# Designs tried in a protein design chat: VHH binders against Rho GTPase-activating protein gacA (gacA). Part 24

Target 1, 338 residues: Rho GTPase-activating protein gacA (gacA), of Dictyostelium discoideum (Social amoeba) (q54y72)
Amino acid sequence: MGSSSSKSSSSVTVASSIDYKAKPTIDELGTSNYSGGLEVSKNLLDFNLGEKPCPLKSVVQDQFTISNSSKTKLKFHFEPLQPKEFQLSFSPTSGSLDKGKSKTIKVKLMVNQKINTNHKVVLRVEGGASHFLTVKIRCETGVFGVDPNTLEHVEDEGFRVPYILALMKRSLIDNGGLQQEGIFRLAGEQTEIKRLKEAMNRNDFTSSTDINTVASLIKIWYRELPTPILNSIPTEKIFYSTDIDECVQSAKNLPEPQKSLLDWLMHLLLMVSSFSDVNKMTAQNLAIVVAPNLYDVSSSNPMEGLVLSQKCVQFLHNVLSHKVAVHKRESVAYEVLS
Key: E = the ipSAE of ESMFold2; O = the ipSAE of OpenDDE; V2 = 0.75 times the mean of E and O plus 0.25 times the DockQ between their complexes.

## First folded at step 10 (VHH)

Design q6 (from p4 with L103K K109T; framework vhh_brivekimig_d4; at its last look DockQ between E and O 0.01; V2 from the best seeds 0.00; counts 0 for: pae E 18.8 > 2, unsure alone 59.6 < 65, placed apart)
Fold by OpenDDE, look of step 10:
Structure q6 (fold): chain B 338 residues (1-338), chain A 124 residues (1-124)
Amino acid sequence: as target 1 above (338 residues)
Amino acid sequence: EVQLVESGGGVVQPGGSLRLSCAASGFTFSSYWMSWVRQAPGKGPEWVSSIYGSGGSTYYADSVKGRFTISRDNSKNTLYLQMNSLRPEDTALYYCAKGYSRKYSYSGTPFDYSSQGTLVTVSS
C-alpha cells in the first residue's frame, strides 16, 4: 500500500511585474502641434542599470537620440545641473539640428553619495517646445524607487499595500498628523528625510516624531515609483478630467498594484481632509500638493507638462471629492437609519 | 465573517467606573481602526471613541473626553473602553465597531458594529 505523497507544488504565484512601459503620451491625443519639432527617443535615463544599484564614484553612461521633425533648424541646450550628490553631463551640452536630422546625446553620470532619486533634466529648444528627461538613480536596494510588487505587503484598512506605506501612515497618524496644520503641504526637513529614507531602505525604520517628514516621505515614495501611478491612466482621461464620474471610473479601472496604491492614498487623504477645519487641508489643497507626485510629465514639453500637471490635480481632486461626498452620504444615511 | 462581542457593561452609580471589552475576530484586527459607539434610549447612535491599529492614536467625543480611555491589545484582538467618572447621561448600549467613527469612517470597508452591544446604566 504505497502512500503516494502528493507533492503539493506550491505554485509561487510570481507576482506579475508591473508593466512600467505603458506610458500614455500626449502624442496619442493628436495634440502633436505642441511638439516644437524636437523628438526624443527616450525620456528616462537609467544608464542600462535596470534594477542594479548605481556604483559610487564611477562613471556610468547612457545615450539617447534627438530628432528634428520641424521645418526649420533647431537649437538646443541642456540646462546645467549642479547637484551635490552626483555629476551629470550631456554631450553635446548644446547644439543645432537641421531639419530631418538626428543627433545622439551621450550622458555621463557619476554618483558621489548613495542616493535613490528621479532627477528631472530640462532640454531647452530655441523657438520650440522644451523637453523633460528623467534621470533614474538607484544606489541602494530598498523600499523606494523599486517595483512595489517586490516589497512585502500588508493589509492596511482593507488595502493591500507595501509594508513601508502602512508604517509611514501609522507613524503619521500616531504623531497627530491628521490634525496637523498644513500636513502634506509643509516640507519635512531634508536631512531627516534623507536619514529616514536610508533607514527605510535598510528596513530600519520604526517611527518618526516629525510628521511633516513622514508626510513628505509618503509623497516621495509615490514620486519615486518606477512608473508614477497616474501614468497608468490614459492621458486623455487625465486631460478631460472635468467629469467626476469619468475620473472615478478611470481610477477604478487601474490595474494592480496601481489601483490599491491609489485607493490607499485616497483613503489617507480622505482621513486628512476630514480634519480640514483643523489642519486646513481640504480635498483641493491635498490634491494640489499630492498630485504632482503621482504623475510624470517627462514625455511632455514644459507647457504640456504644466497643463498635464494641472489636469492631474483636477483629476485627483475629483476622485477625492467623490470619496468625500460618498462618505458624507453614508454618514448621514447611517444617522437617519439609526 | 467579522465578529465583535462586547462585554463589561452593568449598573454603576454616578462617579463610578466601568471597563468595557470587545473581542474581535474574522479580520486582521491590528490593521483597522476600532471604535466605540453608544446609543442611549430614545436617542440616535453617538460616536464615543476611536483608536488606530497601533493603538497610538486615539480620538474621543467631547462628551467623554478626559473621562474615557480607549485602548487595544492586538495580541488578544481585544478593544477596551475604560470609563471613569460616569454620569447618568452615559447610560446607553455600547457597541464595538470595526473602523473609524461613523463621522469619519474612512476605512475603505463597511463600518461593521455588533448588533448586541453591552448595556451601561448609570443610576443613583
Scores: ipSAE 0.021, ipTM 0.386, lowest interface PAE 7.5, mean pLDDT 82
Fold by ESMFold2, look of step 10:
Structure q6 (fold): chain B 338 residues (1-338), chain A 124 residues (1-124)
Amino acid sequence: as target 1 above (338 residues)
Amino acid sequence: EVQLVESGGGVVQPGGSLRLSCAASGFTFSSYWMSWVRQAPGKGPEWVSSIYGSGGSTYYADSVKGRFTISRDNSKNTLYLQMNSLRPEDTALYYCAKGYSRKYSYSGTPFDYSSQGTLVTVSS
């Protein structure tokens, strides 16, 4: 199946306005007359083996099963990709699966250099829907891609957050980031992002004049969390929530540290949006460019992933808009009392 | 630095055809979902189509199914949208968007839009 059904496609939209109140149903993302396809026993291969990073230059293994629930023989293969930082293999790499049959896929990983990443793999299925697998690789000490509870925390404007976040925010503000046109929208140069990220992981960072690289790294920090912020919210609340107050309540119900990390980020985005006349980054613009970093889409249906990404933007915009409205009201109240 | 530059827009009569292109740079193009999004005057953004990999995974909004074809040429770092049987309601500013990646650590943000777009006007 290379395309969505008409029902699923018509319900999947990029928002027509800032208010993403409309919700598609889960069945709008699928096909009513599809005979079934290849099923995968898990979409996540987590190589954070226990509580310690994956060893370098040693093979670690995992496995999962694929099953053919369709009425026809299916062919499958894993799209080849061998980045230089690690070697990842699937056994078998390709094959056929008769109707009603299952097969175990063995996975081998060898990490060649320190890296923390969420790597996506495509399992291509001829005669059925393709699948995306997330491979979480944790083979680096440092401040990115680690459990935030293991990091040194500081008090930053009433929020307890990892020190590296406070440093990145101070770097942005001190170097004119709040007045930078397109902040968070414009990406830093990829080689500079890698260089500065490595410095941060070595605790060799205090500030940088490269606003776009630091802003990119704040987004990357959130995207590389072992549990991205919005993944701690039930998917149904993301899909079906249309009201600002419900989104705010879902954010309040987040467990720590996700709640504090989200609140800190919303405060930073509030500061940025207060300069939107200069930087051109409204609450809507910020939600669009930031939200994709707060949710890892591990779905077997790429269209569900796109819809969920849109709903994550709407969710974040609702939370941010609430914070903007509260700040505006509090500013008026302060003026009256002064 | 990710850059996406759309081209191929213009004025066309109802029932006509147009081919949009999006030149991509600053990232490993073949590793990402790519999408077309459009914004009609006075409306919010509307998703049109998405493609992953070498072209095996394509998806379309119901409003364009059977009329539009998304494709990509990974050797030219270029995304395409072939638009046939155009209607007045297809009039919009069309953007390409860089989506999710296998290589999370290599790309920066997983979702980027062009700031410019290419205008398609369908009128008699």
Scores: ipSAE 0.000, ipTM 0.138, lowest interface PAE 18.8, mean pLDDT 75
ESMFold2 (binder alone), look of step 10: mean pLDDT 76; pTM 0.783

## First folded at step 12 (VHH)

Design s1 (from q2 with S31K; framework vhh_brivekimig_d4; at its last look DockQ between E and O 0.03; V2 from the best seeds 0.00; counts 0 for: pae E 23.2 > 2, unsure alone 64.3 < 65, placed apart)
Fold by OpenDDE, look of step 12:
Structure s1 (fold): chain B 338 residues (1-338), chain A 124 residues (1-124)
Amino acid sequence: as target 1 above (338 residues)
Amino acid sequence: EVQLVESGGGVVQPGGSLRLSCAASGFTFSKYWMSWVRQAPGKGPEWVSSIYGSGGSTYYADSVKGRFTISRDNSKNTLYLQMNSLRPEDTALYYCARGYTRTYTYSGKPFDYSSQGTLVTVSS
């Protein structure tokens, strides 16, 4: 009577990859049918400052070219921006572009207050898809918007990361952030975010009891990096990574410091997701809210940009899901062994 | 300093009702999950119920679902547990705790703060 030990294969329910069913290839997205017909020569405006801080109350200039690759005349306009911190102008602000024609857009920036930011500008095309431009402003040295390698690093739970990240994580955890419903989804208060950013830049951060503000600041920190961390992954890998293993491998192949920064963040998100029954922030929800801060779409094709953004969410979800699955397996193993 | 002081424990007959209270101090009460945990004699700690900071979300262990009601008054920094239809198996030391006390293997964090406990005895 041979007792067939039914090995209960604990089917680690691999969280189903978000199938965004975006079937078009990058090449197909480059076709005139998806681009709305307007092409932009560059989507990052840094005003040729490089590592130099942006001067205050002085006008700096940049330019880019828009081209009409559509079959018809296109009309375009830049959405008006009225930030308090800076003045941004486009010349022309609006216009039309005939088929096959190009136009140079001149950009003027005057910063009124010290700020480090990646500001998004919207270029609207009548009857077509909108384009997004990033305006990079760096007015001061601090902990936001700077090369992470220039920051003081600490070891935080096995990850070498900027000290400011470790502080924010600690503040978030100590204030019940892991169990906060909607953590990382809910926005912090803007005035408090600004205040704390300034304080942090001066190395004068004290603990904050506003959990959502701290979570927002973590996202903002990643978003305001000179180069978002996932931009170090080849676009093709983001786009074509369909399975979890490929995503995980791509994440592992990141250069430093991007790898450590991602790993640290994934660990934090793993912690948050472990309380998903309480905080309602599943791996998927976290990927949705966090991924946009890790990747800047540099496509001149709005449709491609949209797809890439979705693929980035999927990518992050897959990486996080894998981490969750691994952790669960390890936890079960530990329980069985204990 | 974070302080949690529970009250309302006592002896009750089966089928009876009891209301526990927990007074919180030393932190922004409305910003934290609060929980009740109990420990029966000879048994390990058991999570009973949790309530979100705003009071909008509540969770219950299956063993108490439909019988117990967790609530809070943030203006008074007080957590409550209304216990109805009490059973002998509900006999335990009841603790008020800050946070969600559900043991996750990863976070391993027990509740960061808990009260000293109040004894609830259900006996005929």
Scores: ipSAE 0.017, ipTM 0.457, lowest interface PAE 5.7, mean pLDDT 84
Fold by ESMFold2, look of step 12:
Structure s1 (fold): chain B 338 residues (1-338), chain A 124 residues (1-124)
Amino acid sequence: as target 1 above (338 residues)
Amino acid sequence: EVQLVESGGGVVQPGGSLRLSCAASGFTFSKYWMSWVRQAPGKGPEWVSSIYGSGGSTYYADSVKGRFTISRDNSKNTLYLQMNSLRPEDTALYYCARGYTRTYTYSGKPFDYSSQGTLVTVSS
């Protein structure tokens, strides 16, 4: 009858397997004499994600209808089990249905940690058979090589970027990366790059003292984008633009999320270049070592690929040099993350 | 068909100078990046310098910046490398190539044509 907005606390869940084809029922009152029961419109809640991974720390919604086909009023409630890996709520959580009536149940899910599970929910019905509902959660995806729109974003110094980028930047700065000679030029050890990348893909990364490995992984993150940033700029704008202002305008015309991803990266490189007296990484040096990670040349003509590659370096250098020039004119000191 | 022929190598003392030349034929020289690459004994190839167009866009490895100057004369189809303040570590086989790369983002064919090379030895 009345809607409930009750809030459930999180708890730990043990993983299990479930046969999603079975429609579970339980007759808790085997001496009942009613002739029908509560019907549900679906018993699988997939939040209309299809094959997309379930996003982390974002609310997704679904709904279903319950209907009373019996001759008596039925009372229902959802069992309150809540694992700590996700928050799941039903609205209403409990109530009554008169004969012949239907009610829409709204469902909200927020997954806080990567899991791959079919979570069982029990809908208890007083005077009828219980129902089992399956909440399908599939969020085992990495943070590398995926569409950035599928990743959780945070605000980092006014830029909205995937959380993994903010973590890598914080790790870099907090461990003295801005003063590291040859940062972004010197590669990390390949075994360590693989180890940290796997940790990041399983959401098991907070920081590393290995500056060159983290810097390498920032570059790899961009290189593995399904559509590299500079491939989203019209080729004629890259090939024929020798004007810094034209390059800056082309960068501003990027669609999201590419624009925010590029802006965030340029800000990081500006911070690095402001310490070039120590780290020896000027705007030109940074453009040279970073730009190859921002484009992919797939061409039947290798010569066009070589020219595009050099023009992408020049394009990035122009954008970065503009930001350096603006910074010098404004004489603004940058705050490092703390 | 495409031909690149280099010259100007030899033996010099540390601090000396050499000028390498690379004569090009069989293609429209002005439309291509041209590069110098060197290979020291027992080492892999090292990119040295690249140039595009009439000479407005030049690039150098850090190890040679300020000491080496790449240039081209498109009317003579000739690429040059002026090497000053030579050091023993500059000892290598130097060759010119059509194309440009200092990255590993390509399938491993940054150059479609290269010369045979000319030996530069810097020793006292």
Scores: ipSAE 0.000, ipTM 0.085, lowest interface PAE 23.2, mean pLDDT 77
ESMFold2 (binder alone), look of step 12: mean pLDDT 79; pTM 0.801

Design s2 (from q2 with S50V; framework vhh_brivekimig_d4; at its last look DockQ between E and O 0.01; V2 from the best seeds 0.00; counts 0 for: pae E 11.1 > 2, unsure alone 61.4 < 65, placed apart)
Fold by ESMFold2, look of step 12:
Structure s2 (fold): chain B 338 residues (1-338), chain A 124 residues (1-124)
Amino acid sequence: as target 1 above (338 residues)
Amino acid sequence: EVQLVESGGGVVQPGGSLRLSCAASGFTFSSYWMSWVRQAPGKGPEWVSVIYGSGGSTYYADSVKGRFTISRDNSKNTLYLQMNSLRPEDTALYYCARGYTRTYTYSGKPFDYSSQGTLVTVSS
């Protein structure tokens, strides 16, 4: 009936006689039997269309191979997604793959509405690293959702940018956008955004008095880039740099055309912030509403997306604040000498 | 800054049990999947187990299934590994590692931070 503990807790002693290698690097930890080892033969699915537009309401096909080079069987599945503009399927959708084996994945796409997008698909490996595949869908020729290197570029105040950006900026400025309360914060009407976007894609745009719609379309242009600007910056520079100079250096290290695209945008936002007493858009306010268009989060965890979004806002605010500070110093120096 | 600090290593006889802990700070712990990885003498790293942020999805290497249990307490920002029925071949340095990159540009690497390692010795 009654019981008692006859011993206090056991003692565990660390043995020091075993010679271990130096602590593995993070890369070496990634070579463990978990670290991947499922390889994909390509991560871009373009359905062999090259430069041809994707046909609507017709099935196009692609395929790729997954291979298991790890030491153990891997289980995989494609994250189920329910896009509204197109139907996308993988065959097989899930399965397992023994060590050293390969499997062909057949992909079918049917696009029901005109869209230009780089749709992301997640290939989950149970107990391993996920893979991201890009499904390239181009149903239109135009200026949105395309590689900026395929667009005509012009010089706009010393920045080389696609012609459509220069037109949108001219439209904003000529129609009083710098004095518009809530510019970039207030959205245009969705039907009008769609109408003007279609006009821009047809080369039928010169100007619009609808300031909020044009400002929305500048943000949309960046959001629809095949690779958002900030995704070309090392993630640690976004997360672990609180120093304005480090953020500015990271932005300066961007390759072209990303560097010019970012610099052009920062200059536009600098001009907007210079009128913040009227338009109510400070550098901080602009960073909040613009940064979400410059970074695409690859995490499936909503809380990680929130953290990353906050860090992207801070990064953009740091870059913009530096431009504001430089502009003020240069303006003061010129005034003193004039 | 991100820190992962493990503890609970030691010497135990075959058939014994040991519980490892990994205290996390400097990031939103519940947002990350977390793993244990080990390195035995003279061998490369071996993945042991993974647990997703909610704590409901767990996976194990075949070598430890049924003997090891990964868990997490998101209120304490702590990852655990309960090791039962220990064998001499479980002798290793054990590391906790933070899971997959949070960037759009995926590097193919499963971990971006790891702890310094805690030694587990299973000896007769």
Scores: ipSAE 0.000, ipTM 0.442, lowest interface PAE 11.1, mean pLDDT 78
Fold by OpenDDE, look of step 12:
Structure s2 (fold): chain B 338 residues (1-338), chain A 124 residues (1-124)
Amino acid sequence: as target 1 above (338 residues)
Amino acid sequence: EVQLVESGGGVVQPGGSLRLSCAASGFTFSSYWMSWVRQAPGKGPEWVSVIYGSGGSTYYADSVKGRFTISRDNSKNTLYLQMNSLRPEDTALYYCARGYTRTYTYSGKPFDYSSQGTLVTVSS
């Protein structure tokens, strides 16, 4: 009479308060009248530079095609961008596109100052959804916007990560960042962000007392990766993964270095969330503010992009919630065993 | 192999002081949070204090706040707990652990690594 010990897998039902119940299939999103009817051939502009640094004070060019798949004539315009560091122009900057027609947009970039960034450009469609384009600029070797494998790595709490992340984390924690209300939500000062970023690129950063700036720089570091870490997860997995276990499994299946980078970040966010009574940053709040930095939506469908963005928040929330739950259980299990 | 070896436990009178030490080996000590946990007889484990790798951030349970001081010497791979104004209720097995927890009640799985414990007895 073999007593089959039914291992009651206590499914920690992490009550995700975010009802992302909108289950539109990717196929349904493609057919939905909400696509604004404008299609973009590519969402990333890298000016065909590949791994080559962008030349300073010289014009580089790229192009992409927009297509009107709607039933009506569409009007479009690019939002004006006036950064100091570079000049970006679109030709045409605005126009109309008849039904079923396509137009090639020429893009010119002139970088005035050394910068590494993923700059977001907004393509507005009158009466429709906006499209987002990423302009990839890499002018120098630094710690931002580079292949993480090229950076010096250290062990930080069991994770192998770029040294700069460990330094920022240390600076954040040592200056009371874990208990700072709104940490990772509140933006740092832009001038200070630039200053510190430059210092970091020169390997001249030690610490900063501006906690919000450091937190912002951590987000910026992830955002400025050549490829955001969650883009290594198949889109369908992000889109359809509503189950915590599926999300956790997808996170575990990430390749290196994305896995280590995510794990390190999740650990930091776990620590931050553990002070949610003080800092008001729950796992959910953290997922909302951090997830957009981990995923670049490269969809030609604005609605799909929006949904994917939400799904990324859900994904990160699930992974973080699981980590919190495990941490709590491990704490409780010790009580039960004692 | 990760090793944590605590020392400094003993018998002390109420109001007395004691200093615990934990020698760490087998890992990059300065890269980890380190904690002290205690377990009183007949009670569950209780988180006491934690210190960040750099030593710049420290946290304490309310029960020991103002009386205990956690510190570390990364050059010696050693964690310390200075215990002042000891009370009978501080009587417990004290052990050091690698990792971060901010639970006033240690109700979870032991830290990935913990010491065997050193007994602190506060009695008249």
Scores: ipSAE 0.140, ipTM 0.641, lowest interface PAE 3.4, mean pLDDT 84
ESMFold2 (binder alone), look of step 12: mean pLDDT 77; pTM 0.784

Design s3 (from q2 with Y113W; framework vhh_brivekimig_d4; at its last look DockQ between E and O 0.01; V2 from the best seeds 0.00; counts 0 for: pae E 21.6 > 2, unsure alone 62.2 < 65, placed apart)
Fold by OpenDDE, look of step 12:
Structure s3 (fold): chain B 338 residues (1-338), chain A 124 residues (1-124)
Amino acid sequence: as target 1 above (338 residues)
Amino acid sequence: EVQLVESGGGVVQPGGSLRLSCAASGFTFSSYWMSWVRQAPGKGPEWVSSIYGSGGSTYYADSVKGRFTISRDNSKNTLYLQMNSLRPEDTALYYCARGYTRTYTYSGKPFDWSSQGTLVTVSS
């Protein structure tokens, strides 16, 4: 009776390493037949408010131009938005655009409740790729969606950052966030996120036991910055950054406050990744979930936008991986010297 | 300049107790993780424990859980390690370190560890 020891080959599901080494040139992306042929003149709608708060219950207006660079007539429509906090309308909401023609889209915004947000709008093209527009709404001064330089700063583990970030990190860590499975991956509860955001904007936040909500709020904070931090890196550097050293150098060359904000975040993610055996959040997993909050793709080419998003993940992964490697080497070096 | 000075090491019998201290200077103590690392003779460095800046969160290596307690007094810029139920395998040079050092050093500076350490010897 031969006991066949079934070697359970633990198939280490090698997370399909997105081959980020594919060097599509921006030019190749432009020539790919997959560019739905619709071009957008701008991807950010700020209603010409600049730093002025958006008035409540008043209509503000913006406009942009769409152009058909394809060989055929294109049909487009904006996906309906039904937020409670504001009303957004596009005119026209849908239509067709002949080859080589352009159309001006008028945008109206009426904010019903005080909110700071970067709201994403989807422009669908029939048979083509979707475009994403960012609607920037700033109704109040708070800790979200504002110039970080206007916020109170503190020293947190050698980084000078807004006090709110330090508080969120503290809340996250104190409530076991570093060891929480899926931390930064799992979404917080939306109602709680709103409640805490409001509390934070009023400087009335102390702590929260909902660690996923706090983690989400950290991502949201970065996402809602007037300009995402990685947008300070030249697009070509993001796009062509396949080398870890190049990514690291680009990160080092960030201006303030983006540099400090990135460094602080990388440090937090390093701590989280150090518990990857428990929380299952590797450097790669963290890069995947965090990077989209650090970069706003403003490309008129959806394919380029997709690639850039992937490159941003790779960029962040490279920076984080390098940091881990450096620290490991330092630890080993210490062992050798001792 | 970051300075970390350990004290409290000595010779103790198995089952005994020691309390280590680390005096910190040259940085905002309350803003940093602090850690204890030990190195036994002929072995590499081993992470022992870490405490967050506020003192609310503490972490321990499995080897010392339930026996060691890390604490800090931010008003005195001092880190502590209470070691109870000491074992021969706890014999090591104990280092105070700035930052969280579970798997590696987080500060990006190779020498956020004390250069001196304090020797703990557990022997019958």
Scores: ipSAE 0.515, ipTM 0.811, lowest interface PAE 1.1, mean pLDDT 85
Fold by ESMFold2, look of step 12:
Structure s3 (fold): chain B 338 residues (1-338), chain A 124 residues (1-124)
Amino acid sequence: as target 1 above (338 residues)
Amino acid sequence: EVQLVESGGGVVQPGGSLRLSCAASGFTFSSYWMSWVRQAPGKGPEWVSSIYGSGGSTYYADSVKGRFTISRDNSKNTLYLQMNSLRPEDTALYYCARGYTRTYTYSGKPFDWSSQGTLVTVSS
C-alpha cells in the first residue's frame, strides 16, 4: 500500500514540431479538455472565413473564457507559434487565475495567404494538464456573395474593381459579346452558369465563349452582393426623384466600393448600348434587365415590390442615360479638335 | 412556381429543443437569402434569423442568439432552424421566407414571399 494519494500531476510539454495543419484527434481534444483544472468555454475557434469574405491582411477576432475550477491558483500561457501563413495572437498571452475566477481571452487572426487549415494551439497550465485548442481557418472563399473589399482589385479603365469582374468583361468583349443579339437579356444555360460560377469561385476562370453565361454571371455577381449597390441610396431618392441630375448626384454620393462598382457597370452597359443597332440592347432595355440585380426591396406586399422595381429601373436608366450623354459630348469634343 | 413548406413545430417544455424545416421548390434555392420569421399571438412579425445562399453567412436576432442555429442544405433545397433552450416567449407561428439580399434581415417583416408556417408552443 503505497502513497497512492500523492499529487503527481505532470505537465505535458508540447513538442516543438507541431503540425499546424493537422486535425486534432477526439482523444487528444477530449483528454486535455476534460482534465485540466482550468476550464475553457470552447476548444474550437472556428475562423470559417470561407463562409464570409476572406480578409487577407486584415485582423479578425474571436474570444473565449478560461475558468479556474481547481483549489489552487493556476498559471497559464499560450505557446508562442508563428506560422508563416497567418498570424495568431491571444490577449492576454499569459497570466495567473485565482480559484473560482474567470478571464476572457481575446483572439486575433490575420491571414497572410488563402488557406484551409486546422491549427493546434497549446494552452500550457502550470500545475495542471495542458489544453489543446483547435483553430479552424477556412480562407478558401469564392468571388460571389462576398464583401468586395476582400477581393483582389485591379484598375480597369480607371475603375478599381474586383479582378473577377475585369476577367468577365474581357471574356465578354473578346468573344464578341458587344455584338451579341440580346446580351444581358438572354440567360445562359443553368447548368453552365453553375459550372462557370464554381470555376470562378475556385479562381479557375480565364475566359468562355459562352457569352450569355458570362453576362448572366455578371448580373448574378451584383445580385449576390451582401450589400446591394443601390440600397446605400436613401429610399426617397429612389422613389421620388425622376430627375436625371438628382439620380446622378445620388449615385456620386455612394460610398466606396459601391460607387466604383456602379460606375464600372454603367461603363460596361454604355459600351453595350453603343452597339444597340446590332445587339438590340438599348439603354432602356439594359436598365430593365440589370436593375433587378442592384436593389433589394423590403415589402410584405408584392405590388409595393413591383412599384419599387419600376422606380429602380427608372433610376438606373437615368444614370445610364447621363453616361450616354456625357460620352456623346466627349466624342464631339474629340472630333472638333483634340 | 415558388413554394415554401414548413414543418417540425409542436409543443415542448421550457428548456426543450425543436428543429424546424422548410422545404423549398420552384426556384434556385442556393441563390437566395433564406430567413425565419415568427409571429406570436396578437403581435406583428419578428425576424429571427437569416442565412445566405452559399450557406456561409448567418445572422440572428439578439433574442435568440446562442440558442438557435440556422442552417441550409442546398442539395436538398431545405432550410433548418435548430431551436435549443426554448422559452415561453418563443411561442409563435414560425415561417420561412426568401429574399434577394441581407437588407431584408432588418425589416422585422416577411420578405418578398413567405409561407403558411408551423406552430411552436413552449409551455409548462
Scores: ipSAE 0.000, ipTM 0.097, lowest interface PAE 21.6, mean pLDDT 75
ESMFold2 (binder alone), look of step 12: mean pLDDT 77; pTM 0.791

